# Designs tried in a protein design chat: VH-VL binders against Protein-tyrosine-phosphatase MKP1 (MKP1). Part 22

Target 1, 143 residues: Protein-tyrosine-phosphatase MKP1 (MKP1), of Arabidopsis thaliana (Mouse-ear cress) (q9c5s1r149to291)
Amino acid sequence: ECSKVADHIYVGGDAVAKDKSILKNNGITHILNCVGFICPEYFKSDFCYRSLWLQDSPSEDITSILYDVFDYFEDVREQSGRIFVHCCQGVSRSTSLVIAYLMWREGQSFDDAFQYVKSARGIADPNMGFACQLLQCQKRVHA
Below, E stands for the ipSAE of ESMFold2; O stands for the ipSAE of ESMFold2 at other seeds; V2 stands for 0.75 times the mean of E and O plus 0.25 times the DockQ between their complexes.

## First folded at step 11 (VH-VL; framework fv_unasnemab)

Design n1 (from k3 with heavy chain D105E; at its last look DockQ between E and O 0.94; V2 from the best seeds 0.00; counts 0 for: pae E 4.6 > 2)
Fold by ESMFold2, look of step 11:
Structure n1 (fold): chain C 143 residues (1-143), chain A 121 residues (1-121), chain B 107 residues (1-107)
Amino acid sequence: as target 1 above (143 residues)
Amino acid sequence: EVQLVESGGGLVQPGRSLRLSCTASGFTFSRAWMDWVRQAPGKGLEWVAEIRSSKDSYATYYAESVKGRFTISRDDSKSIVYLQMNSLRTEDTALYYCARLFYGEWYMDVWGKGTTVTVSS
Amino acid sequence: DIQMTQSPSSVSASVGDRVTITCRASQSVSSYLNWYQQKPGKAPKLLIYYASNLQSGVPSRFSGSGSGTDFTLTISSLQPEDFASYFCQQGYSTPLTFGGGTKVEME
């Protein structure tokens, strides 16, 4: 279930986050853990970790953290690294952040970025609150 | 032009302390991960310690054989990595190399010439 | 810890010879296997990273192969500057570990 979305971006769930072999075989160097209160940093000395504490809830505000996340993704790209972005199932939280990044970096609409991510990971399904937030900010999000 | 220069080695008695320095030049030191690797006489190479960049909160990691006795640190303004070695043992006798780690494939692409530490009575 | 077993421990060879050095890991390291050259009194120098990629400036007579547990460094035609010790190193898991080395020396 480790889904390659871009040259430097991979998405998945906790099952992949726990499996060093899958992470190493995909050349993962950095891990963005969207669910720090649920999933620990399983291999702290073997990867670069950053943890967020997101609920999969329509009331969770992801807009306030987007530029911090974009900076992290760009830092990984600049270092020729590969980032694995995960939540519990790799459906809503992790995919929402990747969709937002593609909107910002590639200048894509929410719909285009979502379709791109969904083509790479068919179960991608941001909750309605996240989708609404990204739609509201799509003209304001830019590289 | 990329260079690492170690210093601070010497002969010391067991139980004493020593601090190694590694001065870096020719690259953006503040973004680099830095490691110490040692080579005991007649033996192979042994990874000792690592310190990451400020973007990784200067996280440090140690080989089990030195954990609790050695402390790696850095001063980005001076481009220096330190290895503080406390409670030295005969087994710590080695040539100590400073190296730049490339985290993508976990290899050392730049090495210093090393500084010798001898721990004996 | 992942133990790296390197063989042979030494080899006597002449200029022009093909030299093959093997490295075996105690468990799979995928392709996270790097090779270094070390001349007497000098620091190690990276030759090959990620099993088979040549470092910048390394001559094409050096090649690496393998994955999983078994890896090989080959020098296709030994040159005078190639008399040195060679070490493998796994980058799969902390602690990073090295093979015991292979000394390539003149007959």
Scores: ipSAE 0.341, ipTM 0.797, lowest interface PAE 4.6, mean pLDDT 91
Fold by ESMFold2 at other seeds, look of step 11:
Structure n1 (fold): chain C 143 residues (1-143), chain A 121 residues (1-121), chain B 107 residues (1-107)
Amino acid sequence: as target 1 above (143 residues)
Amino acid sequence: EVQLVESGGGLVQPGRSLRLSCTASGFTFSRAWMDWVRQAPGKGLEWVAEIRSSKDSYATYYAESVKGRFTISRDDSKSIVYLQMNSLRTEDTALYYCARLFYGEWYMDVWGKGTTVTVSS
Amino acid sequence: DIQMTQSPSSVSASVGDRVTITCRASQSVSSYLNWYQQKPGKAPKLLIYYASNLQSGVPSRFSGSGSGTDFTLTISSLQPEDFASYFCQQGYSTPLTFGGGTKVEME
């Protein structure tokens, strides 16, 4: 399922990532692949790809890459593009990055940003480590 | 004034090489995706090659008909895109256009006037 | 590769006529269909992008419609400057492909 979270941000899993028609019908221009070792860039010439190599593990450090991810989301928004952010199931890794972006861009607490993302994608469920990391840095990531 | 100007066309024998240039002005060249499109005499348009921006690691893509023979490249400091055409064949005879691609809806909003390549004995 | 078929290949028309050009894709291209005008000795000029959006500076007598596989370009009242060739182009999948063109000429 391809979930629209913001005008320029869509979230999903591998099933959507490998379906060109779903991506094109949603106007996707950019793809952020959170799981580069697991999922290939299925349509390299048809989209603009960036890949990350995140494990869905409480010990995985996501805070070190957040501002690079935020810059990329903002570049897409400024170009009037639409970015599809995915991991395997669209539950933890991809949603955590989008939650962090909303915290930064909109000045929301972790809880408010999480509820917003969950209202758009009901299966959103960051692992405990990602949730803790975002809670720890919420005052520090606001724009 | 947004402008693309191609050069480097000419008459060449089969098997030989030519290098086309396209000079851009009036826009931020370093952020643009640039394409070559050709039009054989009395025929339609054929997409040839594309080079993306530095943010996309200058990724390149080619039509199957030219893959392995043509190389697209760019020099952002000079605002020039190039098409190196090796092992030219008579079917490569065409007017070659340089175009700026808008990646959102995949259309070419700026075209040059083209440069003619004729491949014959 | 997605093949684009234009119809008719040419049309003879008079100033003031309504002209309709059809473009058919070999598979769905969603709304990723663009239209270009090309006058003799000139480069193509974008008219319509994403099936129906009129490019800035293009007269309102031009319009586009369709989605999926079947698209049309309409000139509601042909003007002298509209005698030209028209090409469709799909932007759904690489390689980008063009229709064979439709020449609109004075009868």
Scores: ipSAE 0.344, ipTM 0.798, lowest interface PAE 4.4, mean pLDDT 91
ESMFold2 (binder alone), look of step 11: mean pLDDT 94; pTM 0.950

Design n2 (from n1 with heavy chain G104N; at its last look DockQ between E and O 0.92; V2 from the best seeds 0.00; counts 0 for: pae E 3.1 > 2)
Fold by ESMFold2, look of step 11:
Structure n2 (fold): chain C 143 residues (1-143), chain A 121 residues (1-121), chain B 107 residues (1-107)
Amino acid sequence: as target 1 above (143 residues)
Amino acid sequence: EVQLVESGGGLVQPGRSLRLSCTASGFTFSRAWMDWVRQAPGKGLEWVAEIRSSKDSYATYYAESVKGRFTISRDDSKSIVYLQMNSLRTEDTALYYCARLFYNEWYMDVWGKGTTVTVSS
Amino acid sequence: DIQMTQSPSSVSASVGDRVTITCRASQSVSSYLNWYQQKPGKAPKLLIYYASNLQSGVPSRFSGSGSGTDFTLTISSLQPEDFASYFCQQGYSTPLTFGGGTKVEME
């Protein structure tokens, strides 16, 4: 299922990532593939792709890439594009990056950003390591 | 004034090469996606190739009819897009247009005047 | 590849006439359908994008409608400058493909 979490941000899993009609019907222009080891770029010529190679593991460091991801989300917004952010199921990796973006862009706490994303996508559930990392960097991303 | 001007067309024998140029002005060229579209005499329009912006790592895409023979490239400092056409065939005879693609809705809002390529023996 | 079938191939009309041109896609293109005008010896000029949006500077007598596979370009009251060829183009899937064109001629 393709979940709209902001005007320019959509979230989902591999099932949506491989369905061009769902992506086009939602006006998707850009795709952030969080799981480049697992999911290919299904429609290379029809979208702008960027791939990350994240494990769904508490030991995976996502804080080191956050500002690169924020820049990408902002580039898409400034171009009036729509980005689809996905992992395998759209539960942990993709939602964690979107939560972090809302913390940074909107000045929200982790809890507020998480509830915002969860209201749009009920299965959103960052793994404990990602949640801890976002809580720990909360002061930094608000600055 | 947004403008695209093609050049480099001409008469050439089958199997030879030509390089087309398209000079852009009046817009931020480095952020634009640029396409080539051709029109054979008395025929419809055929999409040929696309090169994306630096933010997209200058990704390139080609129509099946030209893959392996044509190469699209760009020089952002000069605001020029190129089409290198190798191993030309008679079916490549056409008026070649350079166009700016707006990727949100995939339309071409700016076109050049075109440059004619004639491939015959 | 998505084939675009355009009809009629030509139409004879007089100034003031209502002209309707249709475009049919071989599969759904959602609303990713654009219309261009081309005069002899000139490059195509964008008229309508995303099925129904009028490009800046295009007279309001031009309108587009449709979604999925069936699309229509309408000229509500033909003017002398509107005698030209008209092409549709789908933007749903690469390769981008164009209709064969409709020539609007003076009767």
Scores: ipSAE 0.491, ipTM 0.839, lowest interface PAE 2.9, mean pLDDT 91
Fold by ESMFold2 at other seeds, look of step 13:
Structure n2 (fold): chain C 143 residues (1-143), chain A 121 residues (1-121), chain B 107 residues (1-107)
Amino acid sequence: as target 1 above (143 residues)
Amino acid sequence: EVQLVESGGGLVQPGRSLRLSCTASGFTFSRAWMDWVRQAPGKGLEWVAEIRSSKDSYATYYAESVKGRFTISRDDSKSIVYLQMNSLRTEDTALYYCARLFYNEWYMDVWGKGTTVTVSS
Amino acid sequence: DIQMTQSPSSVSASVGDRVTITCRASQSVSSYLNWYQQKPGKAPKLLIYYASNLQSGVPSRFSGSGSGTDFTLTISSLQPEDFASYFCQQGYSTPLTFGGGTKVEME
């Protein structure tokens, strides 16, 4: 369940987040925990953590944090690190952030970025609110 | 030239304190993770402590043998890492190295020459 | 903690010999295994990182191999400057731990 989406980006759920062996075997250096109110930082001394507190709700605003997330992904890429992005199931919250990043970094439409992520992780399924927010931000996050 | 220079070692009685310094040059110190490693006379290497960069909120980690007694800190404006050693014991007697840690593969690519700490009554 | 066991503890060898040093971990460390050289009175010097990658400036006669629990450092043709102690170190889990060392000395 540790899905490689880009050279520096891996996605999954809590089951992977609490398995040091899977994380280390994939060369993970950084962990973005989208659900800090639910999942702890399981291995603080062995990885670099950043936590977000996102609900899987159509009314949750993810657009306000996107550029902070993009900066973090870019910092990891520039340092030749590998970031594991997770929520509970690795379906909506974590995949939405990665989709947004591909839209911004690669200039992809929401649909193209979503299909790219889904090809790497078949269960990727942003909730309708996240999808709507990313569609509305498509113009803003492109170049 | 990338360089680490330790100082502050000496002879001290058990129960007393000592502060080691490690001055860095030749690299971007503020982005580096810095570790202390010690080598007791006639023995191998033992990891002691680590302090991470500002991006990691200067998180600190310690070997169990020194936890609660030693404190690692840094001053990025001076490119110095410190090791405050309190409640010293005879088993803390060692040559203390500072090292730069590369966290992608968890190796130490730059080491100082070390400073000697002797704890004896 | 992950215990690192090196073998042998000492090797007597001559210039030109092939020298092999082994390191065993008490549990899998994947490929997070590094090798250092230490000469008397000097700090350790990194040779090999991540099991098999040669550090810049290290002669190609040094090589590393292995994964999981069993690792080797090989010196293909020993040179006079290679008489030293060698240590492995795991980077898989904190605390970072080192092997007890292998002293390579002149026969």
Scores: ipSAE 0.480, ipTM 0.837, lowest interface PAE 3.0, mean pLDDT 91
ESMFold2 (binder alone), look of step 11: mean pLDDT 94; pTM 0.951
ESMFold2 at other seeds, look of step 11: ipSAE 0.472; ipTM 0.828
ESMFold2, look of step 13: ipSAE 0.476; ipTM 0.837
ESMFold2 (binder alone), look of step 13: mean pLDDT 94; pTM 0.951

Design n3 (from n1 with heavy chain S57E A59T; at its last look DockQ between E and O 0.94; V2 from the best seeds 0.00; counts 0 for: pae O 7.2 > 2)
Fold by ESMFold2 at other seeds, look of step 11:
Structure n3 (fold): chain C 143 residues (1-143), chain A 121 residues (1-121), chain B 107 residues (1-107)
Amino acid sequence: as target 1 above (143 residues)
Amino acid sequence: EVQLVESGGGLVQPGRSLRLSCTASGFTFSRAWMDWVRQAPGKGLEWVAEIRSSKDEYTTYYAESVKGRFTISRDDSKSIVYLQMNSLRTEDTALYYCARLFYGEWYMDVWGKGTTVTVSS
Amino acid sequence: DIQMTQSPSSVSASVGDRVTITCRASQSVSSYLNWYQQKPGKAPKLLIYYASNLQSGVPSRFSGSGSGTDFTLTISSLQPEDFASYFCQQGYSTPLTFGGGTKVEME
């Protein structure tokens, strides 16, 4: 289940997050854990971790953290690293952040970025609150 | 020129303490992960400790043989890594190297010349 | 901890010889294996990273191969400056561990 979305971005769920062999075989150097209150940093000394505390809820505000996440993705890319972005199932929280990044970096609409991520990971399905937030801030993200 | 220079080694009795310093130049020190590696006389290399960057909250890791006795730290404003060595034992006798770790493929691409620590009664 | 075993512990060789050094890991390290050269009284110097990539400034007579548990460093035609000790190091898991070294010395 480790889905490659871009040269430096991989997405998945907890099953991959706790499997060092899969992470190392995909050349993962960094891990963005979207669910720090649920999933621990399984291999703390072997990867560079960043944790977020996102609920999979339509009322969760992801727009306030987007540019911090974008900066982190860009730091990884500039250092030729590979980041694994995960939540519990790799469906809503992790994919929403990756969709937002593609909107920002590639200038894609929400629909185009979502279809791109979904083509790489078929179960990608941001909750309606996340989708609405990204649609609403689409102009700001296309900076 | 990328450079690491260790200092602070010496002769010391068992149970005493010693602090090693490593001064870095020629690279962005604040983004680098820094390690200590030691080599006992006539022996191979042993990884000792690592300290990560400020982005990683200066997280530290230690070899089991030194946990609880050694403390790695850094001062980014001075580009210095320290190794505080407490409760020294004769088996800690070694040449101590400071090294820069590249975390992409986990190799040490810059090494200092080392500083000698001798622990004997 | 992942134990790294180097073989042989020493090699007697002449200038022009092909020298082969092996490194075995106690478990798979994928391709996270690096090679260092250490001359007497000097610090280690990186030669090969990620099993087979040559570090900048390292002569092409050095090559690395292998994956998983078994790795090889080859010097295709030994030069006078290549008499040194060679160490492998795994980067797969902390603690980082080194092989015991292989001393390449003049016959």
Scores: ipSAE 0.084, ipTM 0.722, lowest interface PAE 7.2, mean pLDDT 90
Fold by ESMFold2, look of step 11:
Structure n3 (fold): chain C 143 residues (1-143), chain A 121 residues (1-121), chain B 107 residues (1-107)
Amino acid sequence: as target 1 above (143 residues)
Amino acid sequence: EVQLVESGGGLVQPGRSLRLSCTASGFTFSRAWMDWVRQAPGKGLEWVAEIRSSKDEYTTYYAESVKGRFTISRDDSKSIVYLQMNSLRTEDTALYYCARLFYGEWYMDVWGKGTTVTVSS
Amino acid sequence: DIQMTQSPSSVSASVGDRVTITCRASQSVSSYLNWYQQKPGKAPKLLIYYASNLQSGVPSRFSGSGSGTDFTLTISSLQPEDFASYFCQQGYSTPLTFGGGTKVEME
């Protein structure tokens, strides 16, 4: 399923990432592929891609890339684009980045951002390590 | 205020080369995707090539009919996009337009007047 | 590659007439269909984007509709300056492709 989380942000898994029709029907212009070593850029010439290489592991450090991701989301928003953020299942890696962005952009607590994302995509479930990292970064991303 | 101006067209023999230039003004050129589109005499429009912005690593794409012979490039400091056309053929004869592509809905909202390339022996 | 076919190839019409031009894609392009006007000796000008959105500065007598494979451009009341060629273009898949054009000319 391709889940709309914000005006310019959509989230899903590999099944959606492979489906040009779903992507185009949702007006997707940009794709953030969180799992570049697993999923290729399926439609390179038809979208603007950026790939990350994240594992779904509590030990994976996402804090080091957050501001680069925020800059990319803002670039898409400023250009009136729509970004599709995906990992394999659209559960942990992709949703964690979107939660972090909402914390930063909207000034939401981790809990508020997580509930917002979960209301849009019920299977959203950041792993324990990602959740802990975002809780620890809450003051930093708000300031 | 927004303007594209092509130059470098001319009459040339088959097998020779030409370089087209397109000078942009009135917008942030470095963030724009730029395309070349051609129109043969009495025919419709044919997409030729595209170069994306620096944020997209200047990735390029070509129509199959020109792949390997044409090279699109850009100089963001001068706001110029180029089309290097090698090994020209008579079927490359056309009016060549430079256009700005808007990647939101994939349309070309700014076009130049074009520059004519005639390839004949 | 996605082939775009326009019909009719030519229309003979008078000022005040309603003109309808159709464009058919060889496969679904969703709503990624754009329309351009090309006056004699001039570069193409964007009229409609994403099937039905009117570009800024384009008169309201122009409208677009359709999705999937079948699209229409309508000129509700033809004006003297509307005698031109019209092209559709799909933005769904690279290579971007254009229809063969429809020439609207004075009867």
Scores: ipSAE 0.191, ipTM 0.748, lowest interface PAE 6.1, mean pLDDT 90
ESMFold2 (binder alone), look of step 11: mean pLDDT 94; pTM 0.950

Design n4 (from n1 with light chain Y32W; at its last look DockQ between E and O 0.72; V2 from the best seeds 0.00; counts 0 for: pae O 5.9 > 2)
Fold by ESMFold2 at other seeds, look of step 11:
Structure n4 (fold): chain C 143 residues (1-143), chain A 121 residues (1-121), chain B 107 residues (1-107)
Amino acid sequence: as target 1 above (143 residues)
Amino acid sequence: EVQLVESGGGLVQPGRSLRLSCTASGFTFSRAWMDWVRQAPGKGLEWVAEIRSSKDSYATYYAESVKGRFTISRDDSKSIVYLQMNSLRTEDTALYYCARLFYGEWYMDVWGKGTTVTVSS
Amino acid sequence: DIQMTQSPSSVSASVGDRVTITCRASQSVSSWLNWYQQKPGKAPKLLIYYASNLQSGVPSRFSGSGSGTDFTLTISSLQPEDFASYFCQQGYSTPLTFGGGTKVEME
């Protein structure tokens, strides 16, 4: 399932990531692959790719990459593109990055951003480590 | 003023090499994807090559008809894109356009006036 | 590679006529279809992108329609400056490919 979260942001898993028709029909121009060590860049010449090497582990530090992710999302938005953000199942890693972005760009609390993403993609469920990291970042991104 | 100016075309014999240049101005060149498209005399348009931005690690892509013979490259400090054409064939005779590709929509929104390459004995 | 078939290859028309040009893709390209105008001795100029969006500065008499495999460029009332060649181009899959062109000429 390819879930639209914002005008320029779509979220899903590997099943969507390897389906060119779904990506093209949703107007996807850019892909953020959260699991570059597992999932290849399936259609390198037809999309603009960025890959990250995230594990779905509470000990994985996502805070260190957030600024790079925000820059990429903003670059896509400014160019009127649409980004597909994915991990294996579209549950934890990809949704966590999108939640963080909404917190930063929209000034939302973690809870509000999470509920917003979950309303668009019901299986969204950041692992506890990601949730804790984003909750701790909440004061910094709003101030 | 957004502008692309090609140069370096000419008459060459089959098997020889030629390098085309395209000088860009009026936009942030380092963020743009740049393409070469050619048009044989009296014929339609054929996409030749593309080079992406530094954010894409300068990835390059080629039409099958030129793969292994042509090399696209760029110098962001000079705002120039190049097409190195080796092992030229008579079928490579064409007017070569430099174009900016708007990658979010996959169309070429800015074109140069072209430079002519003629490959003949 | 996706083959683009344009028809007709040429059309004779008069100022004021409605002109329709068609483009057929060998497989679905969704809405990733663009149209260009090329006047003699000039570079191509983008008219329509993503099947139906009018490029900035292009007169409103130009319109595009279609999706999947079948696309149409329409000039609602031909003007003297519209006598030119027109090309479609798919943006769905690399390599990017163009139709063979349609020459619109004065009868």
Scores: ipSAE 0.169, ipTM 0.732, lowest interface PAE 5.9, mean pLDDT 89
Fold by ESMFold2, look of step 11:
Order: structure tokens, then C-alpha cells, then sequence
Structure n4 (fold): chain C 143 residues (1-143), chain A 121 residues (1-121), chain B 107 residues (1-107)
């Protein structure tokens, strides 16, 4: 399932990531692959890819990469593109990055950004480590 | 001022080689994806080749009609894209454009004026 | 490999006329369809991207519509500078492919 979270941001799992028809029918231009060791860049010639190497583990540090991710989301927004952000299931890693972006771009608290993402994608469930990291650094991710 | 200037076109015999150059200015060339598109006399446009940025490991892609004969490359220090054309055929006769691909929506937003390649014996 | 078929191949028209050009793809390209204008002796210029979005600086008399396989470019009131060739291009799948073009000529 490919979930629209914002005008330029879509979220999902590997099943969508490997289905070119779903991606193109949703107007996807860019892909952020959170799980580069697990999922390849399935359609390199047809999309603009960036890959990250995140584990779905409470010990995985996502705060060090947030501003690089924000830059990529803003590049897509500025080009009027649509980005598909994915991990394996579209539950923890991909949704955590989108929550962080909304906190930064919209000035939302973690709780408000999480509820916003969850209203668009009901299975969104950042692991406890990601949630704690975003709560602890929400001052640092303000726009 | 954003511009692309092609050079290196000319008259060549079939089976010979020719190297086209495209000099870019006015934008961050090292981040851009660059394409070659050709137009045979009185005909439509045909995509030929693409080279991506260093962040994409300079990945290259080719139209089937030129694969194995043409090589696209770039020199970011000089802001130049090259098209090495080997084993030229009469059907390669065309005006060759260098273009910047706007990869957000997959269109060419900047074009050069083109350089003419004529393959004839 | 997606074939793009344009029609008509040429149009004779006068200033002020409404001109409609169609482009058909051999398979669905969703909304990944762009339109270019090419004047004699010049490189193509982007008019419309993603089926219906007007490129910056393009006059509002140009519009695009369609999705899937069938697309149209419309010039609502032809101006003297609009006599040119027009090409569609799909951005859905590599290789990027262009329609055969439509030449808009003065009657």
C-alpha cells in the first residue's frame, strides 16, 4: 500500500518499492530507500534514488542523518516531485524519517507529527529507540 | 546564464569514429544529469544517452540503437560531457543536442543548439 | 519501449484559431507526459510537464490534459509566434521517447 502523507511524500514497504506501476501511477519521481542492504534500487533508470542503511533497532542512531534527509525532501519539494520513502514494511524506519521532517518543516511536536503520519498510514509505529531519539532532539529539528 | 554548447560534429565515413563535446556553464554541473538527444533531418527526436552525477557513481544509460558503439562520459572539473561515437552508420546522421535532464519530472529543461553529424560515403 | 504517436502530423491554422494536438502512448504512462515547442533551426523548449503543468514563462493560452495513454495540447488562441513544431515526450520509462511531432503552419 502506498500511503500519501504530504503533497510530495509517500510511504510504503518493499512490496510497493518493487512495483513500478504503483510508483508511477502515484507520480513518484524520487525514492528514499531506508534499507539499502535489504532492498536494491529496483528501477535505477526510471527514478532518482537515495539509499540509507538503517536497521529497525532501538540502538540505531537516526539523528545523525536527519538533515541530509531533510535536504533530499526539500530538493524533491523544490522540483515539484514526489518522493516514496520506504523500508521493509513501511512501519518504523520510513515513518520515523517522515515524522522528523514534519517536526522540522512544520514546527510540530513529535506527538503531533506522529499522529499526522498515523492518520495517513495507520500502521506507522516507530520503534522505541527512534521515538525516544525524536522526542529528545525535537528542539534541534525545528525549522 | 545557463547554457550548453556542443562541438565536434562533422562529415565522416561509415565505420569511423567521432567525439562530441558539450560545455556547460551557469549551473552546478557536478550535480546535474546530462543527456544526448538527436534529431535526424526532417524527423523527430530520439534520446541517445544519459550520464548521472558523481553521487550516482556516474551511471550511464544508452538507447538500444547505440549501445556498444557510443560511450557517454563527463569531466566535472571542466564542466564537459562527451559522446564518443564509434562504428558510425548512415542512420546516425543527425543534429545532436546536449541537454540537462530535470530528474524531478524527467524532462530536458536546458538544451544546446546542437552539432551536426553526417555519416556518408 | 513506449511508442508515442502524435496527430495530426500538420495543422494549417490562422492567428486566433484554437489548435488541438493529440498524443497517444502505446501503454499507460500515467501523467508522465511532457510537451515541447521547436521553432525552425532551434532546440526544443519545454511548454508543459506532468501532463498539465505549465512551465514558468509559458503563456496561459497553452494547456495540456490527459492521463494514461491519451493526451492533448491545446493552444486556445494561436499567436504569430506559435507557428512551430510540437512534440510530446513520455517520462514514465527509459528509454525516454518522443512523438513524431506536429507542425503548426500559417494558412
Amino acid sequence: as target 1 above (143 residues)
Amino acid sequence: EVQLVESGGGLVQPGRSLRLSCTASGFTFSRAWMDWVRQAPGKGLEWVAEIRSSKDSYATYYAESVKGRFTISRDDSKSIVYLQMNSLRTEDTALYYCARLFYGEWYMDVWGKGTTVTVSS
Amino acid sequence: DIQMTQSPSSVSASVGDRVTITCRASQSVSSWLNWYQQKPGKAPKLLIYYASNLQSGVPSRFSGSGSGTDFTLTISSLQPEDFASYFCQQGYSTPLTFGGGTKVEME
Scores: ipSAE 0.114, ipTM 0.692, lowest interface PAE 5.9, mean pLDDT 89
ESMFold2 (binder alone), look of step 11: mean pLDDT 93; pTM 0.941

